# Designs tried in a protein design chat: VHH binders against Stonin-2 (STON2). Part 3

Target 1, 311 residues: Stonin-2 (STON2), of Homo sapiens (Human) (q8wxe9r568to878)
Amino acid sequence: EEEITVDVRDEFSGIVSKGDNQILQHHVLTRIHILSFLSGLAECRLGLNDILVKGNEIVLRQDIMPTTTTKWIKLHECRFHGCVDEDVFHNSRVILFNPLDACRFELMRFRTVFAEKTLPFTLRTATSVNGAEVEVQSWLRMSTGFSANRDPLTQVPCENVMIRYPVPSEWVKNFRRESVLGEKSLKAKVNRGASFGSTSVSGSEPVMRVTLGTAKYEHAFNSIVWRINRLPDKNSASGHPHCFFCHLELGSDREVPSRFANHVNVEFSMPTTSASKASVRSISVEDKTDVRKWVNYSAHYSYQVALGSIW

## First folded at step 23 (VHH; from t5 with V102P)

Design u1
Fold by ESMFold2, look of step 23:
Formats: sequence, structure tokens, C-alpha cells
Structure u1 (fold): chain B 311 residues (1-311), chain A 120 residues (1-120)
Amino acid sequence: as target 1 above (311 residues)
Amino acid sequence: EVQLLESGGGEVQPGGSLRLSCAASGFTFSDHYISWYRQAPGKQREWVSIISEGGDTNYAESVKGRFTISRDNAKNTLYLQMSSLRAEDTAVYYCARDSDYPEWDYFDSWGQGTLVTVKP
């Protein structure tokens, strides 16, 4: 049984505005990996939705792969593994290669742009400082077309969502103190009456509260980290936001920084989707007709959301 | 300000040749795909050819084999060598930066172009 698998992974990065979540900067790095189990000296050809090959594809019917888009894309800054014939690529835009035997390797990488209208969700964050009292509140909303009330066969989840709030250097010492010795400066009056109704632990008021997932300070990131395993969640279909709230009473006004961080970091993966609309249109293996062919897509997102004003 | 200035048009007999130029300024020319378009009187603007940052090309079927696109990144200049010209090639020719960042913004700022007239 002979087989070739093509993995297409998009890595989105960018900057998003605070208010309307407008994408201010973005780019996508696409990496294509090959894993093959082919006998002999197999010569392979990979066909992408490359605008420079549009109208010039010569592909046997048996080599055509199901496509995920009708769009043609521009490939920027292409880089190739040594097994790719780069002269053939530049003369005809054919990706001709002899794959490594039974070894997953990166065939090529290139840059594209984000091909979707919006990100899967939006994040609004409000901050305030009054004396030694600091409040941070975030509202996460699924974007139109990404809610749980969409057809499950077309809905791709966001997995391992991580929202990081950088902690000013003045606060780091307060997070490092042992609680049994009485670190009073981070006791917060969480959960003011009205819009935030998360359950508090009996006998204490938590510093931070979320309506979904978990939140805690993580030293590895020097940040408060809000983690959500999967979006959308059952409540995401209602249009109600998922909330993060943090109310801090620092030990003194001396601990209040002159500036709060200018951004919040957002990171997540989407395991069966494309950020670039890069698509494998064909896979050819010379002198073979019974090769099993597989294509997988995935996307990883890592971007900053601007906070607007500074303290 | 992004500017693309076309030149090299003129009148030519059928079967003749012309070379068009496009001088670029106001952006990093070497980082962009650049295209030629044309518009005949009373017709919609149509794509002619495209070239990548590294010089890889594609052409509309109607001009394939007759037109050659090229670029000189050191001079920020795009070229279109036209040969075997036909009456249906009569049009105003435009160059355009194919940018991914502002969707469609650059197509609203077309210059005057350069007129190519192939005599009947």
C-alpha cells in the first residue's frame, strides 16, 4: 500500500484594533509538509492554487484533488527543501520533487495574506486605574458565522484559546509572594453587582473571574492568562459574551505603574481550516496509479489586540 | 504616494512590435506582484499579464506567445514587450500593483495609461 500525505499549515500573525477589532496588520506563513511511503525513485508533482499557474495546469484526472476554494492566491517569498527542482518551479510553477522516504519533512514555505473577512471571535478589553485600584474586563464574542448555532458540518472550532494580559514589572513581585504569609495587595473586590455573575468561592473573593475557562497568573508568560479549551461553547450561540474580570487592590499607589500594557495577546489553533485559502489542487506520482493521497489543513493564530489608552 | 507611470505607446502596423514601460514610485517595487491591464474603447478593463517579485510570469490566453512581461527591480520599472500585434490589441494599457493589504484600493487610482493603436 503506497501513500503520500500533504499537510498544509497556516500561521497567522497580526495586530487588531481595540474597538472594532479591525485587522491593522496581518500576514500568513504557510508551511507544506510531506510524508510519503513510495517504492522506488518516486518523482512527485504538487499543484497549488497558485495564480501564476492558473490556466496552465496539465494534470491527469486521477491526480486531481478535491478543492476547498475557487480562489487563486499569490505566493510570496517561496522557500523550498533541497529535493524540489527550483528551476522547474520558476519556469513553469510546477512543484517537482523526490520525497524523502518515510520521513516527514517541510517541502516548502511561503507567505500569503489572511483570506477571511473576520477573525473567529472579537475581544473587547476595558481597563481603569483609581489610586491603587485596578480593573480589567474583557468581553469575548464569536463573530458572525462562527457561533455554535451554525451547521456543525461546516463549523471549525478554535482550540486551546489563550488570552494573555501582560503584567507590569511592578506587579510581578506581588504575584510571587506566598499567600500564607499574607499578600494583601492583590485581594480584589471581584464581581460587582450587575453584569458579571460568575460564582465566587464561599469564604473568599477571588482576584479574577471568568464565565468560561480559567484565568491565572503564569510566570512563563509574565502575564495573566485566560485559557479556553474550545470555542464556540454551548453559550456562544446566544450572542452573549464570554467574560474575564479582574479587580486588583495593589498594596500602595507606589505599585501602580505609569503605563499599563498596550496590548493583549491572543493565540489559538483551528485544526481543519485555512487562513490563507492555500489549497492543494493535485498530487501526481510518476509511473504509479494506485497511490493513496491525503491532504490536511490546519491554522494557528497568534496576534495582538490593542488596548487603546495608557495609564 | 504610490505612482505608476505608463509610457511607450503609439501607432503600429499589424504584425508590428512595441515595448511599454511602467515607472514605479512610492512603494517597495521589488516586494510586489505587478500586472498589465488594458481597456479598449467602450469595453471593460481586462487583465493581460502578471509578474512575481522574482520574475515568474503568467499571461492571458489572448496574448500568450506574443507578449512578454519583465521587470527591472533596480530601476523600479515594469516592461511589456508586445509583438505580432493585431487590431484587437488596440487599447489603453495600464500597469497596476497587485497588493494584498488594502483590498481593491489601488484599482481606483489608475493613471492615464499609454495608448496602443494597431492600424487596420
Scores: ipSAE 0.503, ipTM 0.789, lowest interface PAE 1.7, mean pLDDT 79
Fold by OpenDDE, fold request of step 28:
Order: C-alpha cells, then structure tokens, then sequence
Structure u1 (fold): chain B 311 residues (1-311), chain A 120 residues (1-120)
C-alpha cells in the first residue's frame, strides 16, 4: 500500500495589546511536511490555494483533495527543499518534487498573513501594587470574533494553553520551598466558583488561585505558569471567564522592583486548523493510481500580551 | 502614507497598445503583491492581473495573452503592457497593494486610477 501524508503546520508569533488583545504585529510561518511511502521513483505535485494558481489549475479528479476554505492566499518568501524543482514553481507555480522515501521532511515553507481578525481568546491582566503587596489577576475569555468559536458544533479547541508570568529573580524564593526531595514549587488552589476582583488576602504566604487548570512557578521559564489543557472548557459557558489570581506580600516595599515585566507570554496549539488558511487543493503522484493521500493541519500560537501600568 | 499613482492612460484605437505605470511610495514596495484592477462605466471593478514580490504573475482570462504585468522594485513602479486592445477594455485602471492584517483577503490601497479609452 502506497501512501503520502502532507502536514500543513502554521506558526503564529506576535505582540498583542492590553485589554481587547488587538494584534499589533505578527508573523505567520507555514511549513509543509511530507511523509511518503511510495515504490520506485515517484514524481509528486502539490497544489495549494495560491492566488497565482487561481483559474489555472489542471488537476485530475482523483488528485483533488477536499478543502473547507474558499480563500486564496499569497505566499511570501517561499523556500524549498532540494527535492523540489524551483524552476517549475516560478514558471507555473506548481510544486513539483521527488519525495524522500519513508522519511518525514520539510518540503517547503513560506510566510503568510494571519487569516483572522482576532485571536481565539482574550487575556486581560491587571497588576496592582500596594506597599509591599503585589497582586496579579487575569481574565481569560473565548473570543466571539474568532471563526472557530462561532459554532459550538464545529469549534476547534485550543490545546496545551500556557500563560507565563515572568517573575523577578528576587521573588522566586517566595514561590519555592525546600522539601526532603528537593525544591518544590507552590501550586495554585483550584476554585471553580471563584470570581476574582478586589480580594483581600491576609497572610504572609503567597496565594495563587485558578478557576481552571493549574498554576505554579516553573524554573525553566522563570515564570509562574498557568496551564490549561483545553479551551473552551466543556463544563463552562462559552462566555464564562477563567481567572488567575496571585497575591504576594513582600517583607518591605523596597523589595518591589521599579519595573515589572511589560508582557505576559501566551502559547497554545490548535489541531485541524491553520492560522494562514493555507490549503492543500491537490496531490498528484505520477503513474500511480492507488495512492492513499492524507492532509493534516495544525497551528501553534506564541505571542506576548502587553501589560498596562502597574501604578 | 501609502500612495499609488497610476499613469499612462489615454485614447487608443482597437488593436492598439498602451503601457500603464503605477508609482508606489510610503511602503516597502518589494515586499508586496501588486495587482491591476479596472472599472468600466456602469460595471463593477474587476481584477485584471497580479504580480508577486519575485515577479510571478497571474491574469484574468479576459486579458490573458494580451496584457503583461511587470514590476521594477528599484523604481517602486508597477507596469501593465496592454496589446491588442478591444472596446471592452475601456475602463479606469487602478493599481492595488495587497493587504496586511486584519483584512488579508482584500487589497487595501488604491490609486486614483487612469482612464483607458479604446475607440475607433
């Protein structure tokens, strides 16, 4: 049995504004990976929803791949593996290649523009300092403006959501304790019914709370990391906010840094979708009729959310 | 400020040739796809041709084989060489820059256009 699998992987990076999380700047890198098990020398042709191919496609019925997008995209700064005939690409915009045998490899990459107006969710973060007391609160809400969130039946989840709050080195000791087994990080308490606002916390020990997921200091990131396995939460209404709360009481106001981190880092993945709306429209294998053809889509998002004034 | 200025329009006889130019400023010209559009009187604006940063091109079926789009990145100028002109090619021709976020599906910058009239 002969088979070819095409993986379309998008990487989104950017900077987002405080509050409504408007995209201030971004970069989308699309990477096409190929895994093929084909006997003999097999010449392959890949067709994308490239605007320069629009109206000029000559594809056999058996080579047409199902696609949900009707959009055409502009490919920027295309780079190819050595197995691709670049001359053919520039002359006809056909991606002609001889794949590596039984090895996953990157066929090509290109830059694209983000296909949405908003990100999948918004993150509002408020930081307050009162004397020696520091509080950080975040509210996470699914975005109604994001296409994948419009229909609950067809919604695409955000997976392995990671929100990182940079911690000053001087504060790390407050979030880590020495145990018999070594250093242990303080973990947030989960309270699903909690609404965080102006919460007065009494006590000398740091308090962390989340309504969803987990949170702890992670040395690898020098941050408190709020982790959520999947969004939207199946047990919550689509518009329900998820909250992170951290309260720290320092020994003195002198221990409060003059500057805090100016951003929060957000990272997550989305399966079965793309950030670019790049689409595989056709896969052709020369002189072969019984080839199984697969296309997978995924997107990874990594961006910074700007924080407002702490004072 | 992004600016596009079309020129080269005029009156020409059927079968004649004309070369349009579009001078671009206010952005990095070499990083953008650029297109020609045209709008005939009483009709909707229609796409004519597009060129990538690297010079790869595509054309509407109605102008394929007759029109040639090209660019000079050093001069920040887009060109449209029109040949075998027909009466139906009469229109105001516009130069358009590809859109950045958030309206990536549309061209977001247009010039004032240049009029091409094909008549005996």
Amino acid sequence: as target 1 above (311 residues)
Amino acid sequence: EVQLLESGGGEVQPGGSLRLSCAASGFTFSDHYISWYRQAPGKQREWVSIISEGGDTNYAESVKGRFTISRDNAKNTLYLQMSSLRAEDTAVYYCARDSDYPEWDYFDSWGQGTLVTVKP
Scores: ipSAE 0.761, ipTM 0.895, lowest interface PAE 0.6, mean pLDDT 91
Fold by ESMFold2, look of step 24:
Structure u1 (fold): chain B 311 residues (1-311), chain A 120 residues (1-120)
Amino acid sequence: as target 1 above (311 residues)
Amino acid sequence: EVQLLESGGGEVQPGGSLRLSCAASGFTFSDHYISWYRQAPGKQREWVSIISEGGDTNYAESVKGRFTISRDNAKNTLYLQMSSLRAEDTAVYYCARDSDYPEWDYFDSWGQGTLVTVKP
């Protein structure tokens, strides 16, 4: 059985505003990989939803792939593997190539823009530093009307969500206690004897709570990392915010930097969706009509949510 | 600020030819897709042609084979060579830069237009 697999992977990066989730800066890099098992010297053609081919597609009905979007996109800074005939691309905007046999390789890459109105969820964070007390609170909400689904019967999840709150290295001792709750919340404890001049008596322990997932200081990131396996959460009512809370009393106000971090880092994957709406519209294999054709889409998001200047 | 200035319009007999120009400033012209649009009296503005950074082109069906878009990146100028003109080509022609950064408010990507009139 002969087959060809086309993997389309989007990598979103950017900067998002604190309050209204306005995308202040964005970049999408799209990479297309090919893995094929074809007999003979098979010549292949790949058709994308390229605006420069709109209305000019000449494709056999048997080579048309299921429609995944009505959008047409502009391809920027296209770079190709050597097996692609670039003259054909510039003449017809068809990607003509002879694939490497049984070898997964990057066929091409290009830059695009983020093609959605909103990100899959929003994050609001409030921070305060008052003397030796630090408080952080975040609210995460699924965005209304996000259209990343390619199957109208199911919603595409965000997987392995990681929200990172940078922590100054001098605070690390305050987060070394690990505890397991039913919600996998972490508890922070302030070391009252850690600094010279600490004369106050505190009757309370620091607290760190989440309503979903877990929160833990992670040395690899020098950050508190709020991890959520999957959004939306199947056990929660739609539309409810998910919360992170941290209260920390430091040993002295000298442990508090004059400026706190100016952003929160957000990272997650969406395994069956596209950030750019780049879409494979056709796959042709010369002289063959019984080839299994597969197209996979995935997107990875990594961006900063701005906090602005704080104490 | 992005500025686009069309020129080269005028009156012509059916079957005649005109060459439109669009002078661009305020951005790196060679890094952008640029388009021609037109608007006839009483009609909605319609797309005519587009050219990529690298010179690849596409055309509306109504003008294929009669119009040719081109660009001169050294002069920051877009061209539209129109041939075999018909009465239905009468319109104000605009050049426009299609934005790849939609979060940038108040970016003006349209020129003032140049009138082409094809005599009945």
Scores: ipSAE 0.490, ipTM 0.788, lowest interface PAE 2.0, mean pLDDT 79
Fold by OpenDDE, look of step 23:
Structure u1 (fold): chain B 311 residues (1-311), chain A 120 residues (1-120)
Amino acid sequence: as target 1 above (311 residues)
Amino acid sequence: EVQLLESGGGEVQPGGSLRLSCAASGFTFSDHYISWYRQAPGKQREWVSIISEGGDTNYAESVKGRFTISRDNAKNTLYLQMSSLRAEDTAVYYCARDSDYPEWDYFDSWGQGTLVTVKP
């Protein structure tokens, strides 16, 4: 059985402001990968939701791919694999190519403008230093301005959410404790009902709490990492904030670094091209009628949230 | 206020040429994709041509090789050079601006149109 699989993947990178997480800078790169098992020399045509083809789509019914989006996008800085006829693209905006057989390869990539006004969620982080005491608190809320969050029935989740708080090297020792089985990182206790605020936490050991997910120091990132499997949480109202709390008592105020991280790193994935809104509208394989056609969509977000001068 | 004003329409014989202009105002012209549409009497409006910010172009099959879309960002003007005109090209021609960020899926502004009549 002959088959062609198209993988469309967004890569979002950027910097967002403190508080409201306004996008200050961003880049969206969309990559299209092809895996095909086609006999003989197969000429393929890929149709994207390129605004330049709007109103001029000549596609057979059998070649039309189901799409959830009706959006059209602007392609910038298109780069193609050598198997693509670039002249045809420039003249007609048709992506014509002869795929590599039984090999996954990147067919093309392009830049787009972020298709949303806001990111899927906002992260507000507050830091306080009082003598030798350091507290970090974060509030995570789903953004109502993000289109995928508007309808619960069609909501697209954020998956494998990772929020990384850079830890000064001097503090690393405080996040580790020796156990009978070896050195283990302290983990946050999940407390869904916890109100985050003035908790009289006494002791030399760091205290971490989260209302959702897990938090621990991870050496690989030299950060406290707040991990959430899925957002929004199915058991919480869409507008309900999720919180991270970390309290650290240092041995001396002298141990407080003069420089703190000025940002938090956020990373997650979505099972759609939510950044670009890129979609495959059609796949044509010349002289072949019985080809299975598959399209997979995904997005990966990686950005920094500004914190200011204090970690 | 966003304004698009088409001009240059008129009567022309088959095989003739005509140049349409669309004067844009009230927005940053250079930041938008602009399209030409046309509507013949009793027919639906149809897409004719589009030009990107960077000057990339595309055309309806019916006009390929005959029409040329271009833009002058310094003058905030869109052009459509039509050649080898046919009776079937008779229509009111409209220029349209693409929507603003972040939605690009529609054209949000239209001119009043200019009539092109191709007759012997």
Scores: ipSAE 0.366, ipTM 0.729, lowest interface PAE 1.4, mean pLDDT 89

Design u1
Fold by OpenDDE, fold request of step 28:
Structure u1 (fold): chain B 311 residues (1-311), chain A 120 residues (1-120)
Amino acid sequence: as target 1 above (311 residues)
Amino acid sequence: EVQLLESGGGEVQPGGSLRLSCAASGFTFSDHYISWYRQAPGKQREWVSIISEGGDTNYAESVKGRFTISRDNAKNTLYLQMSSLRAEDTAVYYCARDSDYPEWDYFDSWGQGTLVTVKP
């Protein structure tokens, strides 16, 4: 059986403010990939929820793809693979192309505006310095304003969440320990019931603690990396905050740098959804009636959360 | 107050050309997508063409290759250059402004229309 698969992948990048994580600047790149197994010369037509179309497309019933969004999007800076007839696009906003056979390739890419007002979760980070003691605390909460978080039945998770705290090179030694196998990174203690927020840490407390996931220094990122496999957490209430805590006692106040990181890095993926709300409305294959048609959506988020007074 | 005023309609012979204008006021013209619609006698209103703020365009199949939509943001004016006119192009032509983001699924303003009659 012949088939065509359309993958719509969004890449979100940006900077968000301290505290409420308001989006200060962002960029969304949408990439559409095609994988088709079609015999002979196949001419395909792809229709998107382009604002310039606004439901005025003329397509066969069999070519209509199911969509979960009624939104229309603006396509910016469209770029196409060579197999696309760009003239047709400019005149009709239909993406006409002859796909490569049995090869996944990028059909087109474009920029658009982030469709949400908020990111899937917020991250509040507080840093304090008392003499030679440095404390970093973060609170992660799912955003109620994010559409995918509104209905538990339609909840779309954040997967492979990575929060990176840049670490000065001078501090790296404090996050390493000697073991029989050599030097290893100190891992955070996991305590789901822990409540963080106190600046007074007893000497018996671990350097790092998390309420969810894992955290350790990772050399590849020169950062303490807080990793969470999935959000929201299945074992926590939707509004329950997840916390990261790091307490560092330096040998002297001279080891405290005059400048701290001005941001933390956040990265995660979301399946079955898009950041842009780009949607495939139709797929047509010329002279073929029995073609299986698939559309997959995904989004990857990578942004900085601002720290400090400037944000 | 948002206003759209169509002009340029008239009688023309088949195969002829006509240029319609839509003068916009009461809003930032350059920020909006603008469309042409038409309504023939006894028929429903149909979409004809649309132009983005950046000048990207789309056309109904029935007018592709014959009509050209354009805009002059400095003059707050939308145009529809019509060529190779046919009897079936006879209609009242309307310009319409799309709604503001994020509700792009409707047009919130219409003009009074201008009549185009194509007959020998």
Scores: ipSAE 0.609, ipTM 0.841, lowest interface PAE 0.8, mean pLDDT 91
Fold by OpenDDE, look of step 24:
Structure u1 (fold): chain B 311 residues (1-311), chain A 120 residues (1-120)
Amino acid sequence: as target 1 above (311 residues)
Amino acid sequence: EVQLLESGGGEVQPGGSLRLSCAASGFTFSDHYISWYRQAPGKQREWVSIISEGGDTNYAESVKGRFTISRDNAKNTLYLQMSSLRAEDTAVYYCARDSDYPEWDYFDSWGQGTLVTVKP
């Protein structure tokens, strides 16, 4: 059984504004990976929704791949694996290649434009410093304008959501506690019914709370990391806000650094979708008619949400 | 400010040739896809041709084999070489650049256009 799998992976990076979570700058890198099991030397042709191919597609019916998008995209800064005939690409925009056998490899990459006006969710973060008291609060809400969230029945989730709040090194000890098993990070309390706002918390120990997921200091990121497995939450309305709260009371001998956090880092993945809306329109294998063809899409988002006026 | 200025239009006989130019300023020309559009009297504006930053091209079916789009990034200039002109090619020709966020799918900047008249 012969088969070829095309993986289209988008990587979104950028900076988002504090208030409306507007994208201030972004970069989308699309990577196409190929895994093929084909006998002999098989010449393959990949067709993308490249605007420069529009109207010029010569594809056999059997080579047409179903697509969900009708958009045509602009490819920027294309780079190819050595197995690709780049001359053919520049002359006809056909991606012609001889795949590596039984080896997953990156066929090509290119820059694309983010296809959405908004990110899948918004994150509002408020920070307050009152003397020795530091508070951080975040409100996470699913975006209504994101295409993947338009149909509640077919919503594409955000998976492995990671929200990181950088912690000054001098504060790290406040988030660590001794346990029977050794020193561990303080974990946030989970309370789905909690409403966060201005909360008066007394005590020298930091208090962290979340309505969803988990939160703790992670040394690997030097941050308090709020982790959510999946968004939207299955047990809440899509528009229901999720909250993170952290209260820290610093001792009198500790000063709040001038640079507490200029930004929050957000990272998550989305399966079966793309940031660019790049799509595989066709896959052709020369002299082969019985090849199984698969296309997978995924997107990874990594961006900073500005907290200060400096951004 | 983004500026596009088309030139080179005029009257030509069927079968004739014209070369249009589009001078661009106010943006990094070399970073953008650029297109030619045209609008005939009483008709909607239609896409004619597009060129990538790297010089790869595509054409509307109606002009394939007859028109050639090119660019000189050093001069910030877009060209459209038109040959074998037909009466139906009569239109005001516009150059346009692709849009930035948030309007990713559109061309957002247009020149004043240049008139091409193919008289039978």
Scores: ipSAE 0.619, ipTM 0.859, lowest interface PAE 0.8, mean pLDDT 89
Fold by ESMFold2, fold request of step 28:
Structure u1 (fold): chain B 311 residues (1-311), chain A 120 residues (1-120)
Amino acid sequence: as target 1 above (311 residues)
Amino acid sequence: EVQLLESGGGEVQPGGSLRLSCAASGFTFSDHYISWYRQAPGKQREWVSIISEGGDTNYAESVKGRFTISRDNAKNTLYLQMSSLRAEDTAVYYCARDSDYPEWDYFDSWGQGTLVTVKP
């Protein structure tokens, strides 16, 4: 049986302001992959919501793919696999290609702008340094939800949310000290710092607390990582902010750098939606009428939330 | 600040030709889609043509085959070559830059316009 699958993946990157998370810089890269099982030398056409083709589409009804977006987008810096006829693209904005058989490959990539006014949630972070005491607090608030590309009534969750707080290099010794006192580390724990008097080595105990997910120091990122499996949280009241708190008592004020961190890093995925609103409007396979056609959308977000004296 | 300055308008006989220019400043011209729009007295502004940073184009059906959009990225200038002009082409012509930010409109900056009058 013959089929063709089109995977549309958006990768958002950018910088947002502290507090209000206004988008200061943004960049969306869209990659389109094809996996096909077609007999013969089937010539295919892919129709995107490309503004340069608007009003000029000639597509059989059987080739039209379901989509709910009415937006037309501007494609920037298009790059194509060698199987695409680039002259046809530049003359008529038709993506004409002969796919590799039974082999998933990247058909094309392009850049566009982020298609929404705001991100799915905002993150406010407050940091303070007073002597050898360091405090970090974050408040995460959900924004208006994003709809799936195929169903405007389906709200799409943020999955595998990671919020990374870079740890100053001066603090590496403190993590080694905590290893000596056992497996205690910069993990989520009960509020308020604790210092234990015992016959073993005594030292400052970092205290972290989250209201959702987990937090711990992760060497792979050189950061405290706040992980949330899914937002919005099914078990939390609508509009309730989610919090991260960390209080550190360092061994001396000499261990405190002049700047804690420039940015907090945020990363998550959103299935079945796009950051660009890139949409597959049609898939044509030569003169065939019984080919199974599938389109998948996904978006991945990775951005920095600025810290500093904007407040 | 972004500026778009249209010029080249004037009076033309039916069937005549005219070349409009749009001088751009305050942004990286070569990174943006740029469009021409027009507005006849008493009518809504309508899209005429668009050109990508790489030179790919699209046209409204009413001007296809008669108008040619082009750009010179070295001079930061957009052009509209109009041929076979008709009375219905009489309008103020505007150039517009695409949006760098998500808004409802595809374009966020407009010029002051240049008047084209095709004599009856």
Scores: ipSAE 0.482, ipTM 0.792, lowest interface PAE 2.1, mean pLDDT 79
Fold by ESMFold2, fold request of step 28:
Order: sequence, then structure tokens, then C-alpha cells
Structure u1 (fold): chain B 311 residues (1-311), chain A 120 residues (1-120)
Amino acid sequence: as target 1 above (311 residues)
Amino acid sequence: EVQLLESGGGEVQPGGSLRLSCAASGFTFSDHYISWYRQAPGKQREWVSIISEGGDTNYAESVKGRFTISRDNAKNTLYLQMSSLRAEDTAVYYCARDSDYPEWDYFDSWGQGTLVTVKP
């Protein structure tokens, strides 16, 4: 049976403010991949919600795809696979191509912007470095006003959330010495759901506490990594903060940097949403009316949160 | 730092023509979509036309076939050639570095505008 699948993937990157995580800088890279199983040399057309084509679409009814948005977007710096007729695109904004058979490939990419006012959650972080003592606290809270989901009645989860706290390069020497004793020197030793706010540091073992997920040092990132499988958490009320705490005491005879880090990295995926509201409005396959047509949307977020002090 | 200066407005008879200009500075003009908007007395501001970095264009239905948007990236200048003008085209015309967000909105990127009056 003949079919064509269009995958629309948004990659959000940016920098957000401390506190309420207002977006300071950002861009979205949108990539469109095609996987097709079509007989013969099938000429295909892809219709996006491109503002430069608004009101000028000429598409057979059978080729119209269900719309997920009423918005129209601006495409910047479009780049195409060699199978796309770029002259046709620049003359008429029609994406005309002959797909590779049975091989997933990137049809095109372009830059867009984030289509919502807020991110799915906020992360507040406070750090202190006092001599050889380092303390980090974070509070994660879901954004109740987030409306970027395709279905406004159902919130799409954030999956595989990773919050990375960079460890200064001076600490790497410390980790090398402790890795002779084991790679678990910064592994979290906390009870799930434990309250925090009190600090009693051991001179030989860090204290890390989380109320959701896990936290440990990961050499691949040179960071303490707080991992959460899914947000929002099904056992928590909307607005309930999820917390991370870490207290470290470095060796007194070691050089300690004057500060910990300038930012925290946040990364997660949302498997059925669009960050840009890029949308497939039509898929046409020349001279064929029996082709199954699939469209998938996903978004990946990777951004930096500025650090500040609270309390 | 973004500066947009509209010019070329004036009074014109029905069916007449005008050419509006917008001088841009304080940003990389050639990297942006640029738009014309207009606001009639007592009405909300409305989108008129848009042009991409590479010169691809689109128009509001009310002006298609009568208005032509263009740009000169070497001069950092946006143009709107208006023809077959009607009384309902009377408005203050603004150029704007169009936001990439689907709602048009450049609070600090709007010029003071240039008035076009089509006589009754």
C-alpha cells in the first residue's frame, strides 16, 4: 500500500531570564522530514501555513489536511533537499519535490520563532559559593497559562526533562580523584518527596535532595543532572513546585572558583506539539488518490536559564 | 535603536496613485520581513502587505492588484506603490519590521506614519 509521512520537528533554543523565565533570546529551527512508499516517479507538493501563500492556495479537496492552527507563519532562510524545485518555490511558494523512495530524508529546514508567550514551566535557581562550600537550590513550577498545545483541553507532557548544572573545571580535578573510589561521589542520597531547607553537610559526602526524579553527576555533560521523566507530575497539584537542592564541600586545600556558573541548561521534548505552529495544510501526490497521508509534530527544547540569588 | 521613517503621503483624487517610502536604520534590513500597515480614523490598525528578505510578497485582499510592495536592500528602503486609490484607503500608513510571531506587533518598531487622504 502507498503512503507518505511528513514529520515536522521544531528545535527551540534560547536564553531565559532568572525568576519567571521570560524569553530573552530565542529561535526555532523547523525541519521537515519525508518518508514515502510510492510507486513510480511520484511528484509531490507540500503545503505549509506560509504567510506568503495565504489566500493563494490552489489545492484539491482530497489533498487538504486537517489544520491544527488558524495562524500563518513566516519562514526564514529556507534550505531544501536537492529533490525540491527551488525555482518553483521562489516563484510561487510551492514546495514541489520527488521524494526518495523508502528512505527518510530531510526535505527542508527553516527558521521560525516560538509561537507562545511562555514556556511549559519555570525554573528558579539560587546558588552560593562561600570558600569551599557550594550550594544550589532550584524550584520548578508548571506554567498554568501555557496554551501552545494542539488540544487546549489536554496538556501535552514534557518528556525526558533534563536540568544540567555545570560543574566548574576546577572541580573536574576533584572528580578525577574521587572516581578512583567510585563514580557515585555526587549521587543523590535522598528520600523521594523529602522536604528541604535545612542543611547539614558531611565533609566527605555531598547532600543532594530532589522531590521528583533523580539527580547525579554525569561526566558526559560535566554537570549535575536533574532528570524528570514526565511533567506535569500526575501526583502533584497544578502550581506545586518541584525542588532540587545540593550542598557540596570541596577539599580545603583545593583551588575553588569565585563562582559556580552563570546558567543552568534545560532540555526536554514534547512529542505531539509545535513550538512554532508550523503546520502541514496539504499533501498532494501526482495522479494518485489512494495514498495514505500522515503528519507528525514534535518539539525539542534546549535553553539556558540565567542564575540569580534568592532567600 | 530601530528607526523607521515613512514618507510620500499626501492628498490624491479617487483613482489616483501615490508611492510611499520607508527608510530603515538600526537593524539589518536585508534579513527581515517588512510590512505596511494602515490605520483609518477611528479604526483599528490593519495589515496591508508584506515582503520577505528575498522579495516574495503577499497582500491583504482589499488591496490586491492595486498596491505593489517592493524593497531596495542596498538603500535600506521599503516602498508601497499605490494605484486606483479609493476613499477607504484613507489612513495613516506605517512600515514595520514585522514580528515573527503570528500576531503583528512592533510596539517600538513603528514609525510616526505618513498620511494618505483620498478626496471624496
Scores: ipSAE 0.439, ipTM 0.773, lowest interface PAE 2.3, mean pLDDT 79

